# VH-VL binders against RNA-binding protein 12B-A (Rbm12b1), part 13

Target 1, 77 residues: RNA-binding protein 12B-A (Rbm12b1), of Mus musculus (Mouse) (q80yr9r283to359)
Amino acid sequence: FYVHLKNLSLNTNKRDLRNLFRDTDLTNDQIKFVYKDERRTRYAFVMFKNQKDYNTALGLHKTVLQYRPVLIDPVSR
Key: E = the ipSAE of ESMFold2; O = the ipSAE of OpenDDE; V2 = 0.75 times the mean of E and O plus 0.25 times the DockQ between their complexes.

## First folded at step 7 (VH-VL)

Design e4 (from c40 with light chain K55G D60F; framework fv_vedolizumab; at its last look DockQ between E and O 0.91; V2 from the best seeds 0.75)
Fold by ESMFold2, look of step 7:
Structure e4 (fold): chain C 77 residues (1-77), chain A 119 residues (1-119), chain B 112 residues (1-112)
Amino acid sequence: as target 1 above (77 residues)
Amino acid sequence: QVQLVQSGAEVKKPGASVKVSCKGSGYTFTDYYMHWVRQAPGQRLEWIGEINPSSGYTKYNQKFKGRVTLTVDISASTAYMELSSLRSEDTAVYYCARDEGYYDAFDIWGQGTLVTVSS
Amino acid sequence: DVVMTQSPLSLPVTPGEPASISCRSSQSLVYSEGYTYLSWYLQKPGQSPQLLIYGVSNRFSGVPDRFSGSGSGTDFTLKISRVEAEDVGVYYCMQGTHWPYTFGQGTKVEIK
């Protein structure tokens, strides 16, 4: 169960994402920030182990984190 | 209002260094890459490099390798570009530009700083 | 370095008529996951550049809808459907797919 996070602040770290998804059972190894070569982007992928946590995460779409509404989309494959 | 305000014009001799400042206001300074771009008289724009103020990550155009240093002062919301071993061909207007981070497009530009290198 | 080639380099226009500027890259500008880092800027006389189009075809906020971008791979086009006097200046394309980022030579648009 994967979601694509968009519009993240460049200040966002894995702890910030665990706090955002605090109602889920999320650990750091489930979070991968996206880089263009060595350059940090505003994207990340997060894997959830079950459908309950995945649905909880999708429900947080547009939640503001560090002055940015975080876009949370399902991964189609 | 989002702004980038640069330091004033500089006149330098060959072999000297110059340090141009760029103060950002109206936005979260550490949330955006800062780029530096120059334009020699009558020439196209030329990318110098970028810095991530939150991490200190830098990337430089190889053309300037060893001569350019990008830094930031986060508490002052100010980026700096230092160019050393100046040559007459370094005469240009130097711009700072903010990157929004989706398509590496430069959405806010400073007013430019003319650096003249002449013996 | 990726070479960005614009055509024409000089474009005299009559107000109210369409204009089209070509930008070609020496390498594909498609990056991983399908992103294309191609943007267009206008530098009006005596001013800093200003962003018009990002990601090939997305108008930046506040840019009039008479400006549009298109293209893929190595061939890109900026169109102005009806040129106005305020549109004069030098237009640049830029690629951000490959290090270092590079600009085209510029296309000077002026009223004839």
Scores: ipSAE 0.564, ipTM 0.890, lowest interface PAE 1.6, mean pLDDT 93
Fold by OpenDDE, look of step 7:
Structure e4 (fold): chain C 77 residues (1-77), chain A 119 residues (1-119), chain B 112 residues (1-112)
Amino acid sequence: as target 1 above (77 residues)
Amino acid sequence: QVQLVQSGAEVKKPGASVKVSCKGSGYTFTDYYMHWVRQAPGQRLEWIGEINPSSGYTKYNQKFKGRVTLTVDISASTAYMELSSLRSEDTAVYYCARDEGYYDAFDIWGQGTLVTVSS
Amino acid sequence: DVVMTQSPLSLPVTPGEPASISCRSSQSLVYSEGYTYLSWYLQKPGQSPQLLIYGVSNRFSGVPDRFSGSGSGTDFTLKISRVEAEDVGVYYCMQGTHWPYTFGQGTKVEIK
């Protein structure tokens, strides 16, 4: 189960995302920030291990993180 | 309300260095890439480089072959572009531009700084 | 470097008439993850460039809906449905897919 995170602050780190999804079982290796070469982007992918956590994550759509609403889109991967 | 304000015009001799400043206001300075672009008279816009104010990451147009240095002062929300070993061909209006961060488009531009290099 | 070629370079237009500017890239602007980093800018006389379109077809905030962008791969177009006096200036396309970023030559739009 994958979600695509958009509109992330450039200062957002994996710990911040784990805090955002604190009601899920999420570890650092399940989070992948998108880079353009070595350039950090505002995108990330997060893999959840079960449907429950996946649904929980989708429910956090537009939650504000570092002053930006996080857009969470479902991904079929 | 979001704006970039650049330093004033510069007149330099060949071989000298110039340092242009760009102060951001109305937004979180450390959350946007800052780019530099120049425009010589009658020429197309030319990308110089980018910097991530938070991480210090930089990317340069290799055309300048190490003559450009991008820096920031986070406390002053100010970005700097230094160009060394100036040549007459470096005469141009230099712009700082904020990267919106999605499609690498420049959504906010400074007013420009004219740098004239002449003997 | 990726070469961006615009056409035409000069575009005189009667107010109220449509305008179309082409931008062609020497390489595909589709990034590995499917994003296309093509943007359009307008530089009005005596002013700094200003963003019109990003990501091929997205209008920047505050940009009138008479402006539209389209295209894919290597061919892109900026259209103005009905040109107004305030639209006078030089239009540039820019690619941000490949390093270094590069701009087109610019298209000068003038009122007849």
Scores: ipSAE 0.833, ipTM 0.944, lowest interface PAE 0.6, mean pLDDT 95
ESMFold2 (binder alone), look of step 7: mean pLDDT 93; pTM 0.952

Design e5 (from c40 with light chain E33Y Y35N; framework fv_vedolizumab; at its last look DockQ between E and O 0.84; V2 from the best seeds 0.00; counts 0 for: pae E 2.3 > 2)
Fold by OpenDDE, look of step 7:
Structure e5 (fold): chain C 77 residues (1-77), chain A 119 residues (1-119), chain B 112 residues (1-112)
Amino acid sequence: as target 1 above (77 residues)
Amino acid sequence: QVQLVQSGAEVKKPGASVKVSCKGSGYTFTDYYMHWVRQAPGQRLEWIGEINPSSGYTKYNQKFKGRVTLTVDISASTAYMELSSLRSEDTAVYYCARDEGYYDAFDIWGQGTLVTVSS
Amino acid sequence: DVVMTQSPLSLPVTPGEPASISCRSSQSLVYSYGNTYLSWYLQKPGQSPQLLIYKVSNRDSGVPDRFSGSGSGTDFTLKISRVEAEDVGVYYCMQGTHWPYTFGQGTKVEIK
């Protein structure tokens, strides 16, 4: 189960995302920030291990993180 | 309200160095890439490089072959561009420009800084 | 480096008439996830450049709807449906897909 995170602050790290999804079972290796070469983008992918956590994550759509609403889109995989 | 304010015009001799400043205000300085672009008289705009104020990551146009150094002072919300070993061809208006990081375009520009290199 | 070629370089226009500027890249500007990083800027006389269009066809905030961008791959166009006096200046296309970023020569739009 994958979600696509958009509109992330450049200051956002994996710990911040784990805090955002604190009601899920999420570890650092399940989070992947998207880079353009070596350039950090505002995108990330997060893989959840079960449907429950996936649904929980989708429910956090537009939650404000570091002054930016996090856009959470489902990924069909 | 969001703006970039650059330092004043500079006059330098060949071989010297120049350091231009760019102060951001009205936004979270560390949450946007800062680019530098110059415009020589009668020439097209030329990309110099970018910096991520948060991480310190930099990317340079290889044309400058190590003569450019981009830095930031987070506490002052200020970006700096230093160009060394100046040549007459470096005479141009230098701009700082903000990149929001989604579409790799520059949505806010400084007013420009004229750097004149002459003997 | 990716070469950006604009046409025409000079464009005299009568107020109220439409204008069209072409921008061609020496290689495809398509990146991942279907993104194409082509932007348009206007530099009014004595001013800094200002963003008009990003990612081919998206108007920046505050940009009038008389401006529109289109294109794909290597061929792009900026159109002004009805040119106004305030639209006078030099227009630049820029690619942000490949390092280093590069600009077109610029198209000078003037009122006849």
Scores: ipSAE 0.845, ipTM 0.948, lowest interface PAE 0.6, mean pLDDT 95
Fold by ESMFold2, look of step 7:
Structure e5 (fold): chain C 77 residues (1-77), chain A 119 residues (1-119), chain B 112 residues (1-112)
Amino acid sequence: as target 1 above (77 residues)
Amino acid sequence: QVQLVQSGAEVKKPGASVKVSCKGSGYTFTDYYMHWVRQAPGQRLEWIGEINPSSGYTKYNQKFKGRVTLTVDISASTAYMELSSLRSEDTAVYYCARDEGYYDAFDIWGQGTLVTVSS
Amino acid sequence: DVVMTQSPLSLPVTPGEPASISCRSSQSLVYSYGNTYLSWYLQKPGQSPQLLIYKVSNRDSGVPDRFSGSGSGTDFTLKISRVEAEDVGVYYCMQGTHWPYTFGQGTKVEIK
C-alpha cells in the first residue's frame, strides 16, 4: 500500500512525516524521499502495511506541514 | 511580498573574481533552491548552478569548470555566487532565481546584476 | 547537454490575433511519474524573465488565460490566443529534466 507525497518542504525529515502520520504504525524504512541524482525533490513515497493506515494517510491530504499543504495521492500498482 | 534583491553592477578586469549577492525576503529561505542564470548581450539565458540553502547541496554547470562557487548565509537570507578567473566572455547580466521546487520552474527572479569584464 | 530549439526566432504580431511559438528538445523531457519539466518565460524589454507556464501546460499565478502551453516528449508549444501590446518581449522555453538546465534561443515577439 503506497502513497505518493508531493509538495513537501525541503526542510521535511522522516520524523516530521512520522508525526504527520502518527495515527498509523510508520517506521523510517517505510519512508523514501525522492532524489534526482543527489538533488532533493519535494516528493516521497510511504508504504503502509495495511489498508486502515493507508486510508488514514490519504485522509490527511492537504494537511499543512512546514507551510506547505502536503498532497497525498494513491500509487496505482 | 516575495522578492529577490541583488547587489549592484560590477566592473572587473580579466583574471579577477566577482561575488554577487541575492537577498530573499517574504518567504522561508531554506525551503527553496536558489539558482543562478546569466545572459550575455544578445544571447540566450544560461544556467550556472543551484544551491539548496538548507543542506548546502550544490550543482554546477560544468561549462564553468570549477570557476563558480555558490554559498548562502541562512541568517541573512542571502545567496552568493562567486565567479573566478573572469574572461571578457563572462560579461553578462547575472540573475538569481528561486526554484519553486514542486514545479521545477523559476517563479521569482532577482533584478539582475551587470558584470562587465574589460581591461 | 539537451538542446532546446525555438521557432520562430522573430515573431511580428498584430494585436488581437493569435500567436504560436514552438520549442523542441533534443531528448525527451519526461521524467519520473510522467512529469515533464518544460517551462516558459517572458522577458519584457529591460526586465528580468517572468514565469508563464510550468510543467508544459500550467499557468503560473496571475498569468492571463490567453496564454496556454501544450506538447509532450520533445515537442512543445506556447500559444497566445489574442496578442496584446503588453505581450511584447522575448519568450524562452527551459527544460529542467536533465542536467544542466537549458534554455531555448528565445522568440522575440514584436507588434507590427
Scores: ipSAE 0.436, ipTM 0.874, lowest interface PAE 2.3, mean pLDDT 92
ESMFold2 (binder alone), look of step 7: mean pLDDT 93; pTM 0.952

Design e6 (from c40 with light chain E33D G34D; framework fv_vedolizumab; at its last look DockQ between E and O 0.86; V2 from the best seeds 0.72)
Fold by ESMFold2, look of step 7:
Structure e6 (fold): chain C 77 residues (1-77), chain A 119 residues (1-119), chain B 112 residues (1-112)
Amino acid sequence: as target 1 above (77 residues)
Amino acid sequence: QVQLVQSGAEVKKPGASVKVSCKGSGYTFTDYYMHWVRQAPGQRLEWIGEINPSSGYTKYNQKFKGRVTLTVDISASTAYMELSSLRSEDTAVYYCARDEGYYDAFDIWGQGTLVTVSS
Amino acid sequence: DVVMTQSPLSLPVTPGEPASISCRSSQSLVYSDDYTYLSWYLQKPGQSPQLLIYKVSNRDSGVPDRFSGSGSGTDFTLKISRVEAEDVGVYYCMQGTHWPYTFGQGTKVEIK
């Protein structure tokens, strides 16, 4: 169960994402920031181990984190 | 108001170095990449490099590798570009530009700094 | 380096009439994330460049509706539906898909 996080602050770290998703069972190894070569982007993928946590995460779509609304989308194909 | 304000014009001799500053205001300085772009008289824009102020990550156009250094002073919300071993073809207007980062496009530009290299 | 080629290089226009500028890249600008990093800028006389269009077709905030972008792969177009006096200047396309980022030669739009 993957979600695609978009519009993240460049200051966002894995600890910030664990706090955003504090109602889920999320650890650092489930979080992958997206890089273009070595260049940090505003994207990340987060894997959730079960449907409940996945649905919880999707419900946080547009929650503001570090002055930016985080877009949370299901992973397509 | 979001703005980038650059240091003033410079006149240099060949072989010297120049350091141009770019002060950002009205936004979270560390949340955006800063790019440097130059434009020689009558020429197209030329990308020099970028820096991530929060991590210090840099990427340089290989044309300038070894001669350009990008740095930041986070506490002053200021980016710097230093170009060494100047030659006459380095005469140009140098711009700093903010990268929105979601679109990889430059949404805010400084006013430009003319660097003239002459013997 | 990816070569960006604009056409025409000079574009005299009558106010109120449309303008169209072509930009072609020597390689596809579609990145592995399926995004196309093609942007357009206007440099008015004596000014810094300003962003018009990002990711092919998206207007930056505050850019008038008369500006539109289109294209795919290697061929891109900027259109101005009704040129106004304030639109004069040099228009540049830029690709951000490949390192280093590269700009087109510019298209000088002038009132004739």
Scores: ipSAE 0.530, ipTM 0.885, lowest interface PAE 1.8, mean pLDDT 92
Fold by OpenDDE, look of step 7:
Structure e6 (fold): chain C 77 residues (1-77), chain A 119 residues (1-119), chain B 112 residues (1-112)
Amino acid sequence: as target 1 above (77 residues)
Amino acid sequence: QVQLVQSGAEVKKPGASVKVSCKGSGYTFTDYYMHWVRQAPGQRLEWIGEINPSSGYTKYNQKFKGRVTLTVDISASTAYMELSSLRSEDTAVYYCARDEGYYDAFDIWGQGTLVTVSS
Amino acid sequence: DVVMTQSPLSLPVTPGEPASISCRSSQSLVYSDDYTYLSWYLQKPGQSPQLLIYKVSNRDSGVPDRFSGSGSGTDFTLKISRVEAEDVGVYYCMQGTHWPYTFGQGTKVEIK
């Protein structure tokens, strides 16, 4: 189960995202920030281990994190 | 309200160094890339480099071959561009420009800093 | 480096008439993420450049809808439906797909 995070602050780190998704079972290795070459973008992918956590994550769409509403889109693989 | 304010004009001799400052206001300084671009008289705009104020990541135009150093002072919301071993060809207006980070374009520009290199 | 070539370099226009500026890149500006990082800027006399268009066709905030961008791959166009006096200045295209970022020569738009 994957979600695509958009509109992330450049200040956002994995710990911040784990805090955002604190009601899920999420570890650092489940979070992947997207880079353009070596530069950090405002995108990330997060993998959840179960449907419940995935649904919880989707429900946090547009939650404000570091002054930016986090856009959370489902990813179909 | 969002703006970049640069330091004043500089006059330097060949071989000297110059350090231009760019102060951001009206936005979260660490949440945007800062780029530097220069414009020599009668020439096209030229990209110098970028810095991520949050991480300290930098990317440079290799044309400058290590003569450029980009830094930031987060506490002062200020970015700096230092250019060493100045040459007459370095005479130009230097701009700082903010990058939103989604579209690799510069949405806010400083007023420019004229750097004149002459004997 | 990617070479950006604009045409024309000088564009005299009568107020109220349309204007069109071409920008060609020496290689494709499509990035691996399928986006094309081509932007347009206007530098009015005595001022700093200002963003008009990003990612080929998106107007920046506050940019009048008389400005439009189009194109794909290596060929891009900036159009002004009806030129106004405040549109006078030098227009630049820029590619942000490849390092280093590079600009066109600029197109000087003047009122006849």
Scores: ipSAE 0.830, ipTM 0.946, lowest interface PAE 0.6, mean pLDDT 95
ESMFold2 (binder alone), look of step 7: mean pLDDT 93; pTM 0.955

## First folded at step 8 (VH-VL; framework fv_vedolizumab)

Design f1 (from e4 with heavy chain D104E, light chain E33D G34D; at its last look DockQ between E and O 0.93; V2 from the best seeds 0.75)
Fold by ESMFold2, look of step 8:
Structure f1 (fold): chain C 77 residues (1-77), chain A 119 residues (1-119), chain B 112 residues (1-112)
Amino acid sequence: as target 1 above (77 residues)
Amino acid sequence: QVQLVQSGAEVKKPGASVKVSCKGSGYTFTDYYMHWVRQAPGQRLEWIGEINPSSGYTKYNQKFKGRVTLTVDISASTAYMELSSLRSEDTAVYYCARDEGYYEAFDIWGQGTLVTVSS
Amino acid sequence: DVVMTQSPLSLPVTPGEPASISCRSSQSLVYSDDYTYLSWYLQKPGQSPQLLIYGVSNRFSGVPDRFSGSGSGTDFTLKISRVEAEDVGVYYCMQGTHWPYTFGQGTKVEIK
């Protein structure tokens, strides 16, 4: 169960994402920030272990984090 | 209003160093990459390097190998470019430019700083 | 380094007439994410560059719709459907797909 996060602040770290998804059982190993070569982007992938958490995460689409509405899209495995 | 304001013109002799400042205002300074670009008289624009103010990550154009250092002072919302071992061919206008964040494009530019290297 | 080649280098135009500027890269500008990091800038006399187009064809905020960008891979075009006096200056393309980022030579647009 993967989601694609978009429009993240460059200041966002894994703790910020765990707090955003605090109603789920999310750990750091489920979070991967996307880089263009060595350059940090505004994208990340998050894996959820069950459908309940995945649906909870999708429901947070456009929630503001660090002054940016975070876009949360489903990803095909 | 989002803006970048650079330090004033510099006149230097060959072999000296110069440090140009770029103060950002009207936006979250650490949320955008800062780039440096120069333009020698009558020449095209030339990319010097970039810095992520949040992490301190830098990437430099290898043309300037060992002569350029990019830094930031987050508390002052200010980026710096230092170029050492100056040569006459380093005479140029130096710009700071903000990366818009998705498309590797520079949406806000400083006014430019003329650095003149004269023997 | 990726070489960006613009043509023409000088483009005299009559106000109200269209203008077209070509930019060709020595390597494909499509990155592994399928995105093309190609942008266009206008540098008016005595001023800093201004962003016009990003991502090949997207107009930056406040840029008039008489400006349009197109192209793919290695071949890109900036068009001005009706040139105005305020459009004079030097136009540059830039690629951000490969390090170092590189600019074209510039195309000087001037009123004839």
Scores: ipSAE 0.535, ipTM 0.890, lowest interface PAE 1.7, mean pLDDT 92
Fold by OpenDDE, look of step 8:
Structure f1 (fold): chain C 77 residues (1-77), chain A 119 residues (1-119), chain B 112 residues (1-112)
Amino acid sequence: as target 1 above (77 residues)
Amino acid sequence: QVQLVQSGAEVKKPGASVKVSCKGSGYTFTDYYMHWVRQAPGQRLEWIGEINPSSGYTKYNQKFKGRVTLTVDISASTAYMELSSLRSEDTAVYYCARDEGYYEAFDIWGQGTLVTVSS
Amino acid sequence: DVVMTQSPLSLPVTPGEPASISCRSSQSLVYSDDYTYLSWYLQKPGQSPQLLIYGVSNRFSGVPDRFSGSGSGTDFTLKISRVEAEDVGVYYCMQGTHWPYTFGQGTKVEIK
């Protein structure tokens, strides 16, 4: 189960995302920030291990993180 | 209001160095890439480089062959562009420009800093 | 480096008439994410450049709808449906797909 995170702050790190999804079982290796070449983008992919956590994540759509609402879309990867 | 305010005009001799500052306000300074672009008389706009204020990541136009150094002072919300071994060809207006973060476009520009290099 | 070529370099226009500026890149500006990082800027006399269009066809906030961008691959166009006095200045296209970022020569739009 994968979600696509959009509109992330450049200040957002994996710990911040784990805090955002604190009601799920999420570890750093399940988070992947997207880079354009070596350039950090405002996108990331997160893999959840079960349907429950996946649904929880989708429910956090537009939650504000570092002054930006995080857009969370379902993705097939 | 979001704005970028640059330091004043500079007059330098060949071989010297110049350091231009760019202060951001009205937004989270560390959340946007800062670019530097220059415009020489009668020449097209020329990209110099970029910096991620949050991570310190930098990317330079290789044309400058290591003469450019981009830095930031997060506490002062200020970006710096230092150009060494100045040549007459470096005479130009230097701009800082904020990257909007999605489409590699510069949505906010500083007012520009004229750097004149002459003997 | 990717060469951006604009045409024409000088464009005198009668107020109320349309204007069209071409921008051609030496190689495709389509990135692996299927986006095209092509933007347009206007530099009015004595001012800094200002963003008009990003991603080929998206108007930046506050930009009048008389401005429109189009194109794909290597050929791009900026159109002004009816030129106004405040539109005078030099227009630049810029590619942000390839390192280093590069600009066109600029097109000077003037009122006849």
Scores: ipSAE 0.833, ipTM 0.947, lowest interface PAE 0.6, mean pLDDT 95
ESMFold2 (binder alone), look of step 8: mean pLDDT 93; pTM 0.954

Design f2 (from e4 with light chain E33D G34D; at its last look DockQ between E and O 0.98; V2 from the best seeds 0.79)
Fold by ESMFold2, look of step 8:
Structure f2 (fold): chain C 77 residues (1-77), chain A 119 residues (1-119), chain B 112 residues (1-112)
Amino acid sequence: as target 1 above (77 residues)
Amino acid sequence: QVQLVQSGAEVKKPGASVKVSCKGSGYTFTDYYMHWVRQAPGQRLEWIGEINPSSGYTKYNQKFKGRVTLTVDISASTAYMELSSLRSEDTAVYYCARDEGYYDAFDIWGQGTLVTVSS
Amino acid sequence: DVVMTQSPLSLPVTPGEPASISCRSSQSLVYSDDYTYLSWYLQKPGQSPQLLIYGVSNRFSGVPDRFSGSGSGTDFTLKISRVEAEDVGVYYCMQGTHWPYTFGQGTKVEIK
């Protein structure tokens, strides 16, 4: 169960994402920031272990994190 | 009103160093890459490098081969470019430019800093 | 380094007429994420460059709709549907797909 996070602040770290998704059982190894070569982008993928947590995460679409509404989209594989 | 304001013009001798400052205002400084670009008289724009102010990550154009250092002072919302072992060919206007964050395009530019290298 | 070649290098224009500027890259500018990192800038006399177009065809905020970008792969075009006096200056394309980032030579647009 993967979601694609978009529009992240470059200041956002894995602790910030765990706090955003605090109603889920999320650990750091489930979070992967996306890079263009070696430079950080505003994208990430987050894997959830079950449908409940995945649905919880999708419900946070457009929540403001560090002055940016985070876009949360479903991902197939 | 996003602005980048650079330090004033410099005159240097060959072999010296120069450090140009670029103060950002009106936006979250650490949320955007900062780039440095120069333009020698009558020449095209030339990319020098970039810095991520939040992590300190840098990438440099190999043309400058260890002569350039990019740094930031987050508390002052200020980026710096230092160019060492100056040559007369380094005479140019030096710009800082903010990366808009999606297509690596430079949406806000400083006013430019003329660096003149002569004997 | 990726070579960016602009044509023409000088473009005299009568106000009110269209203008078209070509930019060609020595390599494809499509990155592995399927994005094309091509942008266009105008440097007016005595000023810093200003962003016009990013991602080939996206007009930057506040840029008049007489400016448009198009192209793909290695061939790109900036069009001005109706040139105004304020549009004079040097236009640059830039690629951000390949390291290091590189600019074209510039196209000087001037009133004839």
Scores: ipSAE 0.595, ipTM 0.898, lowest interface PAE 1.4, mean pLDDT 93
Fold by OpenDDE, look of step 8:
Structure f2 (fold): chain C 77 residues (1-77), chain A 119 residues (1-119), chain B 112 residues (1-112)
Amino acid sequence: as target 1 above (77 residues)
Amino acid sequence: QVQLVQSGAEVKKPGASVKVSCKGSGYTFTDYYMHWVRQAPGQRLEWIGEINPSSGYTKYNQKFKGRVTLTVDISASTAYMELSSLRSEDTAVYYCARDEGYYDAFDIWGQGTLVTVSS
Amino acid sequence: DVVMTQSPLSLPVTPGEPASISCRSSQSLVYSDDYTYLSWYLQKPGQSPQLLIYGVSNRFSGVPDRFSGSGSGTDFTLKISRVEAEDVGVYYCMQGTHWPYTFGQGTKVEIK
């Protein structure tokens, strides 16, 4: 189960995302920030291990993180 | 209001160094890439480099062969561009420009800083 | 480096008439994410450049709808449906797909 995170702050790190999804079982290796060459983008992919956590994550759509609403879309990856 | 305010005009001799500042306000300084672009008389705009104020990541135009150093002072919301071993060809208006963060476009520009290099 | 070539370099226009500026890149500007990092800027006399179009065809906030961008791959166009006096200045295309970022020569738009 994968979600695509959009509109992330450049200040956002994996710890911040784990905190956002604190009601799920999420570890750092399940989070992957997207890079354009070597530069950090405002996108990330997160893999959840079960349907429950996946649904929880989708429910957090537009939650504000570091002054930006995080857009959370389901994806097939 | 989001704006970038640059330091004043500089006059330098060949071989000297110049350091231009760019202060951001009205937005989260560490949340946007800062680029530097220059415009020499009669020449096209030329990209110098970029910096991620949050991580310190930098990318330089190799044309400058290590003469450029980009830095930031987060506490002052200020970006700096230092150019060493100045040449007459470095005479130009230097701009800082904020990256909008999605399509690698520059949505906010400083007012520009004229750097004149002459003997 | 990717060479950006604009045409024409000088464009005198009668107020109310349309204008069209071409920008050609020496290689495709389509990135691996299928986006094309092509933007247009206007530098009015005595001012800093200002963003008009990003991502080939997206108008920046506050930009009048008389401005439009189009194109794909290596060929891009900026159009002004009805040129106004405030549109006078030098227009630049810029590619942000390849390092280093590069600009076109600029197109000077003037009122006849």
Scores: ipSAE 0.862, ipTM 0.953, lowest interface PAE 0.5, mean pLDDT 96
ESMFold2 (binder alone), look of step 8: mean pLDDT 93; pTM 0.955

